# VH-VL binders against Probable septum site-determining protein MinC (minC), part 4

Target 1, 220 residues: Probable septum site-determining protein MinC (minC), of Prochlorococcus marinus subsp. pastoris (q7v2x8)
Amino acid sequence: MKLILRGIANEFIKSFSFKNFEIDQNFFDKLITKEAPAAANLITENEKINSYELAKLKLILEKHFIKLSNIYSNNRETVLSGKSLKINSTFLKIKDLENQLPLDPSYLKKDILHKGTVRSGDRISSNGDLFIIGDVNPGAIISANNNVYVWGKLFGIAFAGKNGNKNASVASLYLNPLQLRICEIVAIGPKEKPKGQHPEIAILEDNKIIIKPYFLNQNL
Below, E stands for the ipSAE of ESMFold2; O stands for the ipSAE of OpenDDE; V2 stands for 0.75 times the mean of E and O plus 0.25 times the DockQ between their complexes.

## First folded at step 1 (VH-VL)

Design ne10 (framework fv_nezutatug; at its last look DockQ between E and O 0.02; V2 from the best seeds 0.00; counts 0 for: pae E 13.8 > 2, grease 18.905 > 18.9, placed apart)
Fold by OpenDDE, look of step 2:
Structure ne10 (fold): chain C 220 residues (1-220), chain A 121 residues (1-121), chain B 107 residues (1-107)
Amino acid sequence: as target 1 above (220 residues)
Amino acid sequence: QVQLQESGPGLVKPSQTLSLTCTVSGYSISSGYYWHWIRQHPGKGLEWIGSIYYSGSTDYNPSLKSLVTISADTSKNQFSLKLSSVTAADTAVYYCARESYTWEGYYFDYWGQGTTVTVSS
Amino acid sequence: DIQMTQSPSSVSASVGDRVTITCKASQGISSYVAWYQQKPGKAPEPLIYAASTLQSGVPSRFSGSGSGTDFTLTISSLQPEDFATYYCQQLDSYPYTFGQGTKLEIK
């Protein structure tokens, strides 16, 4: 298993591996950094970890002012253990766990790209990000564990952050949904919206869904 | 309406490569969804072989991984299965299917009618 | 791999009977469990997905339930056309796996 240490801005600090859940001096030496990590993600491959072990790790990290933020594993029992401790835990395939340690594994979830119009009555759901190239008509329902991107007009219902990701967003070239949901927060769109609007993104701020123009960060 | 149809030789000799094609109509495989191959040995249950996404991403049953190749031809709206070094154990009805990703969850919503492949000398 | 142990392997019943088929996962899984009906010489057809959601067009006498490791398919009142083989499937993780099947026969 691996720990990915991240800073307060979720920037990558370092990662290291440890086995058999042995918390020894070497573990602590690796944990302590000048950068003062604020969060950690646990990645496990083919490892069954029980709630007790995870709780111990959580406590150790907290004592060092590190929040165990996410658990990513291809072992379902490990994921369940994490969830039992109210830790955001996600099941991922091995191939997604191995190759992108410096990246947030949350973005390595099973993404879905759908090309075409999502019509009334259609329901599309992703365990990762959901990408729609086309319109989402009224009566359509789209959802994702993470982000929803509609490269077209969004008139239906969109649900992002199905797994409680507060950073989940819904973005569209023309954002006029009947209803938006991010995590547990629901917002109803306006009945009428002017045409020719700029791309917009819906996000959570202060436990409210806010919509703002979607400007790409050139530094990303 | 979405329709899937398997095609290929019904007879394959041992040690040869089984090659099947699933032709999809009513929906473009390049538009989304995961596409799967499943087989059923005579009188037996169902065995998942593997899947492909339009992007070319594939997943295989570990028990067959070394012998299985799944590919897609978006221009023909087809995806194919190749199983090398076949034996009598590979005699089965082979199905292709689409995996739906609805609000509620995942399941194989459309199946081909199946094609029988017999491995015999 | 996740094994889906389906039971019974066969069941004889009469029209009007209540029939329950169970599927036990070898480990705790999500609700991504589907049930299929297969008639001789035909491809499987979906009945239930997400453990309990009825596929469009499927009669309401079919229902699914369960969570964790235990999942069930129930036919409340068996009809003549329901005699077939039924399979559960987990779509929680690769490789996808099916139950061994339950052959529902006329008593």
Scores: ipSAE 0.005, ipTM 0.520, lowest interface PAE 11.6, mean pLDDT 89
Fold by ESMFold2, look of step 2:
Structure ne10 (fold): chain C 220 residues (1-220), chain A 121 residues (1-121), chain B 107 residues (1-107)
Amino acid sequence: as target 1 above (220 residues)
Amino acid sequence: QVQLQESGPGLVKPSQTLSLTCTVSGYSISSGYYWHWIRQHPGKGLEWIGSIYYSGSTDYNPSLKSLVTISADTSKNQFSLKLSSVTAADTAVYYCARESYTWEGYYFDYWGQGTTVTVSS
Amino acid sequence: DIQMTQSPSSVSASVGDRVTITCKASQGISSYVAWYQQKPGKAPEPLIYAASTLQSGVPSRFSGSGSGTDFTLTISSLQPEDFATYYCQQLDSYPYTFGQGTKLEIK
């Protein structure tokens, strides 16, 4: 079976394929959208799944801020199990189940350039690089599948490499975020910045977020 | 794999200038971090001497400021310590070290092996 | 300058013992403290930074705690390889300063 994750605007995030139906805490380690709201669709072929198994999946997903929104199956008992849990569940023949799979991920990849301040409560997510011309205030969350660049002051939360890109980075003219994430690694920063008043870049090195100076080549 | 190695004379006469060089491999000193000199006295603990930032900016222990110079040669991936007008009190094991800056805080993540310097007539 | 007062100056202990080492800063330094282990004839090696964050590859029997002025390094069950000298360091402001060290010796 397959679990398809989508973002707030129904933007494709990621899919997972399973040979066996195993639901435990280790399943969480495979999810990319930690602490970011997402929706999930479950697609099953010839799989009889009871209400107990679906309830376990629903609870695990909810712990990680993922709503199990739809079930599509060619097994009528699986559909009935989903409906008993108040999950939108649809019977589809095998040939029609493939229409519920996302298109080639290349169709969803897009860089974002944002001009202006990202205010508290705003959330911007890119399927490629994210470029901000402006400040990112406390309470704002910015994320990208690849790199995050802030031409300004970064005070909010930044998440680079959210699709598993360990080579992703976060850079800003003044790097002072509340929280940094690169791939699955999270660092919570100090409230004061005693050093480094130059542009900085955060990268993942040996499973640790390292901060270093960041300058473009100024060879003239 | 980052490695630091100190080099220089093991014996220096009083009033002379002590010169030490730290050779860095596995990382370019021009790419970031603060690079430090620390010494450990025979009857005392560790004493911070000073640092150099990749941009060339230096900071020195105030107790040594007029006597110490730290410099870098990025083409050789080296940084150096000069301590002028040495006395017997400067006898110590000298270490070079890299200071890591993480979002959580600072620490010296790589140290050289140390080089013993004796100041005697 | 910020003085780091480390205690005790030496500890005599057996394998399996719980050992606690403390550092007190002469003024508030938030959590800008690192701990190092130094074996005879070798350079110090980092154990803990930011007062409580364990360096990669350091055994889980080591732990750090504290904030402000009072900091603690704990070894929960002493192993033969842990006999060494331990130092705390403040990295709040220059000049960086170290505690005087704690020598941990076998009984």
Scores: ipSAE 0.000, ipTM 0.453, lowest interface PAE 13.8, mean pLDDT 81
Fold by ESMFold2-Fast, scan of step 1:
Structure ne10 (fold): chain C 220 residues (1-220), chain A 121 residues (1-121), chain B 107 residues (1-107)
Amino acid sequence: as target 1 above (220 residues)
Amino acid sequence: QVQLQESGPGLVKPSQTLSLTCTVSGYSISSGYYWHWIRQHPGKGLEWIGSIYYSGSTDYNPSLKSLVTISADTSKNQFSLKLSSVTAADTAVYYCARESYTWEGYYFDYWGQGTTVTVSS
Amino acid sequence: DIQMTQSPSSVSASVGDRVTITCKASQGISSYVAWYQQKPGKAPEPLIYAASTLQSGVPSRFSGSGSGTDFTLTISSLQPEDFATYYCQQLDSYPYTFGQGTKLEIK
């Protein structure tokens, strides 16, 4: 079975089995700090999952602020178990279940472009670069394996280089986040507004987060 | 390792234009940061003159107004100061410096060794 | 412009002494203060930034404190190499301004 963990503009797949091993608590603890998905869909083929097992999964996800939103299964008993917990549950044939899965990895787009305000409670995570056209409000969390670019104001939490890329950066037209993280290095935002008058970029240099002016033509 | 070095004439006559150059090594000025000119009058403290970003964006001390111009030459990895209509009051040691940005705050992390300029007839 | 006023203008001290230098801003500048050490004939070198963060490579006997308008640089146990002039700087807004300096002299 597979959990499809979804933020606003992206998804992650977590494969697991109740039969052979327990759910890894460390995985979900780390999701809170790195990926912050808001919802999950459970996809199962022929495996039977009872109400007790689903309730445990639901509880673990809810402790991490993830809603188990939908269950899709080719097992009618699993669907009934989901409905008994008031989770939207749908019976699908195996071929139709494939439509609920992400495309083959070779077709997955790593980079995400999001247009619009990212509001308090919203979460966006990218496997490549993340580009936002809009403001990121306090209480929003955005993250990327590579770079984060905000064509707007950044007031929320931003995480770049979440898979260990030390060359990752966070750039914004107004860089005033509650928290910045690049790889494992965390910086808590200052109480005062940014002193720079131009767009700024945060990078790692000598294991410190450094802020400097950012201009598009600096690559030329 | 980042190093800055000032160069220019040690003696300038009153009413002439003072021209100084800062050569940066170990770091490309086109990679970012603001670069600054600071001066120190004999027996006195430090006075900020102005800043430049390699794109040509500049900020100047209002007390110097139209008298100061800072420019950058990315092909030579240099930035320069021109101060017009100098007087004896412009006699000072001139420093160039890089402004480092940290999330906690800002400061001048690398300085040139300084170059002495005397304005005398 | 923001004025930075240092006290004292000079201080005479002996090796092992605790030395305190203060810097007052004419307006609130949060923690956007840096401290520099300058030896005769040399360029200033950074000691402290963001009021209290020690620059890498600077001995732990140096410390900074303060926020808003009142800031302090402390040397807990003075060493021979510490005799120099010290400057504070505000980096809150342009034009950047420095204190007038404090000369630390051998007693």
Scores: ipSAE 0.011, ipTM 0.495, lowest interface PAE 9.4, mean pLDDT 81
ESMFold2 (binder alone), look of step 2: mean pLDDT 91; pTM 0.942

Design ne4 (framework fv_nezutatug)
Fold by ESMFold2-Fast, scan of step 1:
Structure ne4 (fold): chain C 220 residues (1-220), chain A 125 residues (1-125), chain B 107 residues (1-107)
Amino acid sequence: as target 1 above (220 residues)
Amino acid sequence: QVQLQESGPGLVKPSQTLSLTCTVSGYSISSDYYWHWIRQHPGKGLEWIGSIYYSGSTDYNPSLKSLVTISADTSKNQFSLKLSSVTAADTAVYYCARGEYDFWSGYPYYGMDVWGQGTTVTVSS
Amino acid sequence: DIQMTQSPSSVSASVGDRVTITCKASQGISSWVAWYQQKPGKAPEPLIYAASSLQSGVPSRFSGSGSGTDFTLTISSLQPEDFATYYCQQYDSYPLTFGQGTKLEIK
């Protein structure tokens, strides 16, 4: 039995048991402190899991902003339990369950495009550039190995250049974040709220995060 | 409503560093706008020295870049100019000014809508 | 750098006259020109931005026109308080540059 976490930029595998519904606390500690995946697939072999147990797992994942998206099982009763909870559930033979294991991170698209508001408690990460079409609310965290672009208002935390890219930037139509980070350099949000809603870009210059406006006289 | 006032020494010796401060009242320098330094040599026109955006980003006239530093002290609502290694050619009236930027109206105005009264600086031995 | 050249360098006029001052950019700057008025011993005061938009509080006798490289400031009926030096400024690109000024003198 495996819980396969699918993030927008990262995937990782967690094996766990439904015996007494024990989930390693270290698993959730890592999920909270590391890049959080947006979705999960549950893969079980012959183990029967009832609707109550699946609902409990679904709620635990939802508390961490993870959607239980698919269930694959060689147990027909487990599949029925999943369907009763409106989860896409598929019966597969044991041999075919191996085909549902996560892809190596190298097969994921490096750049991520997210459409919609990133709400308080949400986390979105990218191994390349991150593009958000929508607002990033206070309490949300967005991050990228390269650039972060928010086609909307940025009020949360943004982290660019996670892997040491000093040329990384954070740009937004309204840049008023709680915190900005580029590589190892951190900047706390401005003391006063910016007046005037115009596009700005944050870059790393001489080991300082500098914020500049986007000019009409600049090339796109 | 919004007022800018320059302050600094009226006389500076050659090779010293000129330090000028612009105190802003009626508006927070960390809220918006560009904040500029401009000078005017006796009997001549206006020369842009540089600017600082409310976020701390600076732009300098390339002819002066190696000599000029502009910084802001948001706790005092002030921004300052330091011009190193001054010569008699740096004798001028120095102005600070605010430059408007309004992208959402389809118009960025880098023109300067509020000016200080100017402070005269003479570089002489 | 973009050079701004004003013409004439000086003009003599009488109250009630129509006065025209021109400004030429060394390269295309779209409409990104501002005009300032400076009286002796005073700081420059803004008149016009974006080539043709009047600054708040500026009398309607002042108008601006032009696009690309050629710009004009017009005073339709000169008043006594209008005798001053006028400067154009481009803000298409850094560094910001000013014209050399046009002195408007009493005839």
Scores: ipSAE 0.000, ipTM 0.406, lowest interface PAE 19.2, mean pLDDT 78

Design ne6 (framework fv_nezutatug)
Fold by ESMFold2-Fast, scan of step 1:
Structure ne6 (fold): chain C 220 residues (1-220), chain A 120 residues (1-120), chain B 107 residues (1-107)
Amino acid sequence: as target 1 above (220 residues)
Amino acid sequence: QVQLQESGPGLVKPSQTLSLTCTVSGYSISSGYYWHWIRQHPGKGLEWIGSIWYSGSTDYNPSLKSLVTISADTSKNQFSLKLSSVTAADTAVYYCARDLSYGDYAMDVWGQGTTVTVSS
Amino acid sequence: DIQMTQSPSSVSASVGDRVTITCKASQSISDWVAWYQQKPGKAPEPLIYDASSLESGVPSRFSGSGSGTDFTLTISSLQPEDFATYYCQQYNSYPYTFGQGTKLEIK
């Protein structure tokens, strides 16, 4: 799920769960001023969002002076939910969703360096690469348009390449996440738990997430 | 190996509060997306009671919302159900269940169930 | 609330039979359907998720199909251990709702 603001070429990704919806109020406070009301486009891929969940999102956006203007989705049920709320809603294939994004490339390449533990319930999102100096605990969610690097243990959820970068990676000193996402591909936990602590990297290869030790990767 | 185990009183008096705990072993509650309570009345089907997100946010069946509280204690790796003002209609087997996903998967691990009888 | 209606309420069948159980939703739920098997005195065991995906460890004789409002669970060649009650469940929207159950009995 992507929320694109008109007037500010920006990207906001939140894991919109079927069962619960969480919005970062601090994120909106930083982007929206009372002198410039904004409009938003909601772009979802395969997520099924019902009308109650969309109404909740619409209400939160309106509280921040943002109008939910358009919904673009590759899920027909989500499109029907939007239409039921009288929001202009269009079904598009995933490749065509990218054409609806008024993204500012300079904004998308903003790297974030976070020092400290990312605790259960915390969320960190980067428009470029994300660097964590610390552990990412179970229940935390971290995401980046490009790469995610955790100089510590990764036990939470990591999302790399969230804007379609298939060359994105997730690397950690101890890679044991609840869930990994690279672009549209999802993997729940690693195939095998790491037996020892050594750096590993997750990459997208042949449309599958594969995990390998970095120190065994030599230039041939 | 992930295992869920319900515990609580087998007998509760009408108008009292039913308190049940689900103890999770082999997996951290804070690593799961949702944790659910489901019940089954004698000789009948299954009824979803509510769920708790790893962050502490809860969702309840609207028919029970004013009567139900679900909470989690991550330090003990447990989550609990409190049902206030019980009546004979609350007599059921109560189950807890894990939901590992963003909404793509259903409940994949269930407790064995605990029987609760509401009687004077 | 979304109502889930199963048919039939009971089926009598013999080992080796092909058995089909249906589940109908009161409104479109796409493929957000799970199927569970429950034996007397035991907790429900998951069989199918996302209408057609088989849970790990479940025998291949079980299959699910459907989308929208009409869903089916099929057992291609019934085995003695398959006699149980089967439930469908929607997880498209809160509150989650289950079908009333279909009891599969020996003929």
Scores: ipSAE 0.000, ipTM 0.413, lowest interface PAE 19.2, mean pLDDT 77

Design ne7 (framework fv_nezutatug)
Fold by ESMFold2-Fast, scan of step 1:
Structure ne7 (fold): chain C 220 residues (1-220), chain A 121 residues (1-121), chain B 107 residues (1-107)
Amino acid sequence: as target 1 above (220 residues)
Amino acid sequence: QVQLQESGPGLVKPSQTLSLTCTVSGYSISSGYYWHWIRQHPGKGLEWIGSIYHSGSTDYNPSLKSLVTISADTSKNQFSLKLSSVTAADTAVYYCARVDEWLGYYYMDVWGQGTTVTVSS
Amino acid sequence: DIQMTQSPSSVSASVGDRVTITCKASQGISNYVAWYQQKPGKAPEPLIYAASTLQSGVPSRFSGSGSGTDFTLTISSLQPEDFATYYCQQYYSYPLTFGQGTKLEIK
């Protein structure tokens, strides 16, 4: 169970995990002190939360000027409880709930090494660098807070620098993605195949995604 | 409660620039996510025009890229569309819409009511 | 660009009928499909996202299915308020593209 808080002008995101729907005495003292968050989303997995518990959370949040705006849960009864309180509530499978969570803070960075083909419909996300030993097929999505390295062919969607790292890169032995993204900059892949089979690296330069051949003497 | 409201001229002459503004209330455009423009020709389907991210980064439909500019004014909580060199073919209802990245799905969850633009002399 | 093709272009049905609308993508788009309902003179409203996930507040008679290139929107037991135009949309890749629409008319 997590509570996702969002701000207005100076955006901030804070994720809290809490057991048995209990919020500790100092919960609100841990909130970012810039601006009060305007809204919160509640994400629960298999936990059944009744209307009384949700109303209690809603009231506590409202006392701090936070609106409980959305509930996402893999428990249909929890969704019904939310709807009974006129809160937008959506049933999601566990795999889809993970996509509602903010990326982990950079101090919790963990590189991921994946061996094997990433198939259509697969999604892999890393809080650090992402290394793929294999091909990334059309319909697959891979993402990282830092760099994405594909030791194989990239045909799917790759997203690097998800936490605002403008020095992030996407490199592949055969770079032909449907879409590349570095931070907030998006580039749609080329309509035609790359001219030859040689490693390439995509980097952000002057707020544009630039693709270059990748040589051993390049250090970024 | 998030609400989007389009505004702009209902009538534009051929060859002029169409300027539309979307005013967002109940939510800050500077808090992130994509803000989109979509249009619908009379009796036809929906056509995506382009989007802007809160940072100012834009994406445009390649069919319209040389003609379209989208910008944001965070101080007014607005984003705007400019379409240059309009013709009768640009007659349409224009919608603004939001995509909330934190939903993990890049579909348009909130739409404005639409504003009708007629291009005629 | 990814082309989204809907079928049929229009369908006539009676209250209580089951209606299915299909949407085909020109390339694999996994489950990155949304469905919208548009009533005359109104803005589109989201019904389904991620091919099969129902938007909050949408009646359970609506359901979506499919993956890859073939997607279906089903309405069981049509109600009078369901007569509208329905659009599919892919959000797999830019530019974002919509189907041409399916007009659901009263028989």
Scores: ipSAE 0.000, ipTM 0.410, lowest interface PAE 16.3, mean pLDDT 79

Design ne9 (framework fv_nezutatug)
Fold by ESMFold2-Fast, scan of step 1:
Structure ne9 (fold): chain C 220 residues (1-220), chain A 121 residues (1-121), chain B 107 residues (1-107)
Amino acid sequence: as target 1 above (220 residues)
Amino acid sequence: QVQLQESGPGLVKPSQTLSLTCTVSGYSISSGYYWHWIRQHPGKGLEWIGSIYHSGSTDYNPSLKSLVTISADTSKNQFSLKLSSVTAADTAVYYCARHEIYYSGDYFDYWGQGTTVTVSS
Amino acid sequence: DIQMTQSPSSVSASVGDRVTITCKASQDISNYVAWYQQKPGKAPEPLIYDASNLETGVPSRFSGSGSGTDFTLTISSLQPEDFATYYCQQYDYLPWTFGQGTKLEIK
């Protein structure tokens, strides 16, 4: 079985079995902090896992602020065990399970559309693109594995490409965030750096975050 | 590889409109940078006049806003300055420059060689 | 407008000297300062950005420091090619504004 972590800049694949899972628990203590909530997908091939075993894994992950979000298995009893724990569980044939591994993590993407203001203390995270129709206030944090689009003013923290996508972007009608991140690259915006009120997009070029006007005919 | 070249008349009469063009080579003005006009009065420091993005979005120095117009022609890879109602105070060397906007660093990374404009009384 | 005040307006120095030039902003501009070098008859060339970061290709004898309102440009061991006029610029708030310049002259 393989565990794929998301919500941290790098995707992580952990191959393990329940026979040595207790030994691997120290791994989670080192990798994940309380300040970096993440999601995990579990992929199992030819393994029959009961509800008790899955519940133990779920509990360990939750202690490290990781939500077990999806289970993909070619064993119907394992899928049933996952569903009994209210985990999204999908039956896939062996050839299709390999497509869930991080050769193209976009296969597991889920876009989110949020309508309304994101207020101080709010946090929104997407495994695909994130679309906000509203303002993102100082103290709010929004993040996506792919692109972040804010149809409103961005004053909070925005994180795009959190799974390593260097082609990810952050766009808004008024781009003045406390902090921008694209992949591993972090930029802090100058306080009160007023520009004309027009849509702008932040992208990675030459290992720097570059901001430019966003045109209607851009194909992203 | 990126080169900027100013062109225009070296002598302008008072009350006329000064027209200068900056030709960019080795780089497309449509490729995500701001393009600027900056001048330098004889024996004095530098004064920012204004900027344009190829979409037509402009910013002007408030001291010159009613007198200055900057425009871009992406088909010719050029941008231009028009300064109306010139006086002897507009005598200066005029530079065009590129502003590479990074979130952590904003500065003029390429400049033209400059063109001298004298306003005759 | 943010006013940038440079001092001194001129300095005379010899090859090998340590030279410092200062720039004071009329309000807090964090570290959003660039320094330029201009030789007679030529356009300014960027030297330093974000107060302390050296532009690509600029010799390591140049360094910048400061934050808030007070900034300095230092040349640790002056070379013959360094005799020029130096300008600071703020890019915290439009309009962009420059210092009046410091002319570095041969002693």
Scores: ipSAE 0.000, ipTM 0.407, lowest interface PAE 17.1, mean pLDDT 77

Design ra1 (framework fv_ragifilimab)
Fold by ESMFold2-Fast, scan of step 1:
Structure ra1 (fold): chain C 220 residues (1-220), chain A 119 residues (1-119), chain B 113 residues (1-113)
Amino acid sequence: as target 1 above (220 residues)
Amino acid sequence: QVQLVQSGAEVKKPGASVKVSCKGSGYTFTSYYMYWVRQAPGQGLEWIGVINPSGGSTTYNQKFKDRATMTVDKSISTAYMELSRLRSDDTAVYYCARDWYEGYYFDYWGQGTLVTVSS
Amino acid sequence: DIVMTQSPDSLAVSLGERATINCKSSQSVLYSSNNKNYLTWYQQKPGQPPKLLIYWASTRESGVPDRFSGSGSGTDFTLTISSLQAEDVAVYHCQQYYSTPYTFGQGTKLEIK
């Protein structure tokens, strides 16, 4: 069986067996427990998992801020066990289970396009580039492993290069964020409103976040 | 302009309970985890636990799990840490600290609350 | 639990000289999936809360002078102050955030010789 962990920043695959469940508790201790609430999907083939085993897994995941949100299985009894715990559980044939597995994170660059306002309290994360068509309000948080592009006004928090990409950038039609972060470098937003009605881009240079105008005609 | 402001010093007798507050301002309270850490006089730092202000989910240091309770009141951007059945060795400065939800380091700390437990 | 051990317990260094503080973890705090060391350094002056200096073992927090640097990986970490200033007199703490419970070293008191 495979447990697909989906946090804001990361997607992880963990193969395990209930026979050796206790041995792998160290994996959960290493999991980033400080991420915003994460979700997990459990994928099993012909393994029969009873309600006790699923409840135990659910409890361990919840202890680490992870919600066991979906179960996909080719074993009907496992699906019934999941439903008895009020977990969204679906029976799938083996070939269809493969479609629930994420590709290797190094191969899978998942760009996200979001249309609409990102409101206070909303959080959007991408494993590739993140494109927002709309405004990002104060109290909203957006993040990407690579670049963050906001075709609108950015007033919230933006995090680019979250997996260590120092070449990542944050660009917006109106760049006035509460906080910018590129890789591990943090900058509090500007004290004054952007001057002029032009797009700006934030990039990391010499371990400092630099904000400059973004011009299509600016060539070196 | 991010600030964490804690409640004032407390003096308690052994066996009593103490509840320390930590009010956040200058940021979106529910977007950052809140940690509680203590420091006995002249000693090192000791982690008590962490709470997610958005949902109220908690993780406690096992040493404190049966005595510590962390809660939040989102309407006033305030986190609380209650420690029960106090002993003299619970005398310490108690800190709240914030971290970035995609970071794991404490970027802002409260000023600290001295809790003295004596007969 | 991961035990954090700092050395030395106290250190006296002359102004302008290099100060070196060590931190060892009882097990690796390097997470193989993202190749990050879950190790942080804090500065604490008397009567004040700790102040973040270094995170991810070697990344300097904004506003922290460039004389402060962190290095190391896995179990052995070092905080270096390249040219000690008077305002650097403080207790320095390392912390791991690799697994719960999050644990701190006992602290290293830095004084001027």
Scores: ipSAE 0.000, ipTM 0.403, lowest interface PAE 19.2, mean pLDDT 78

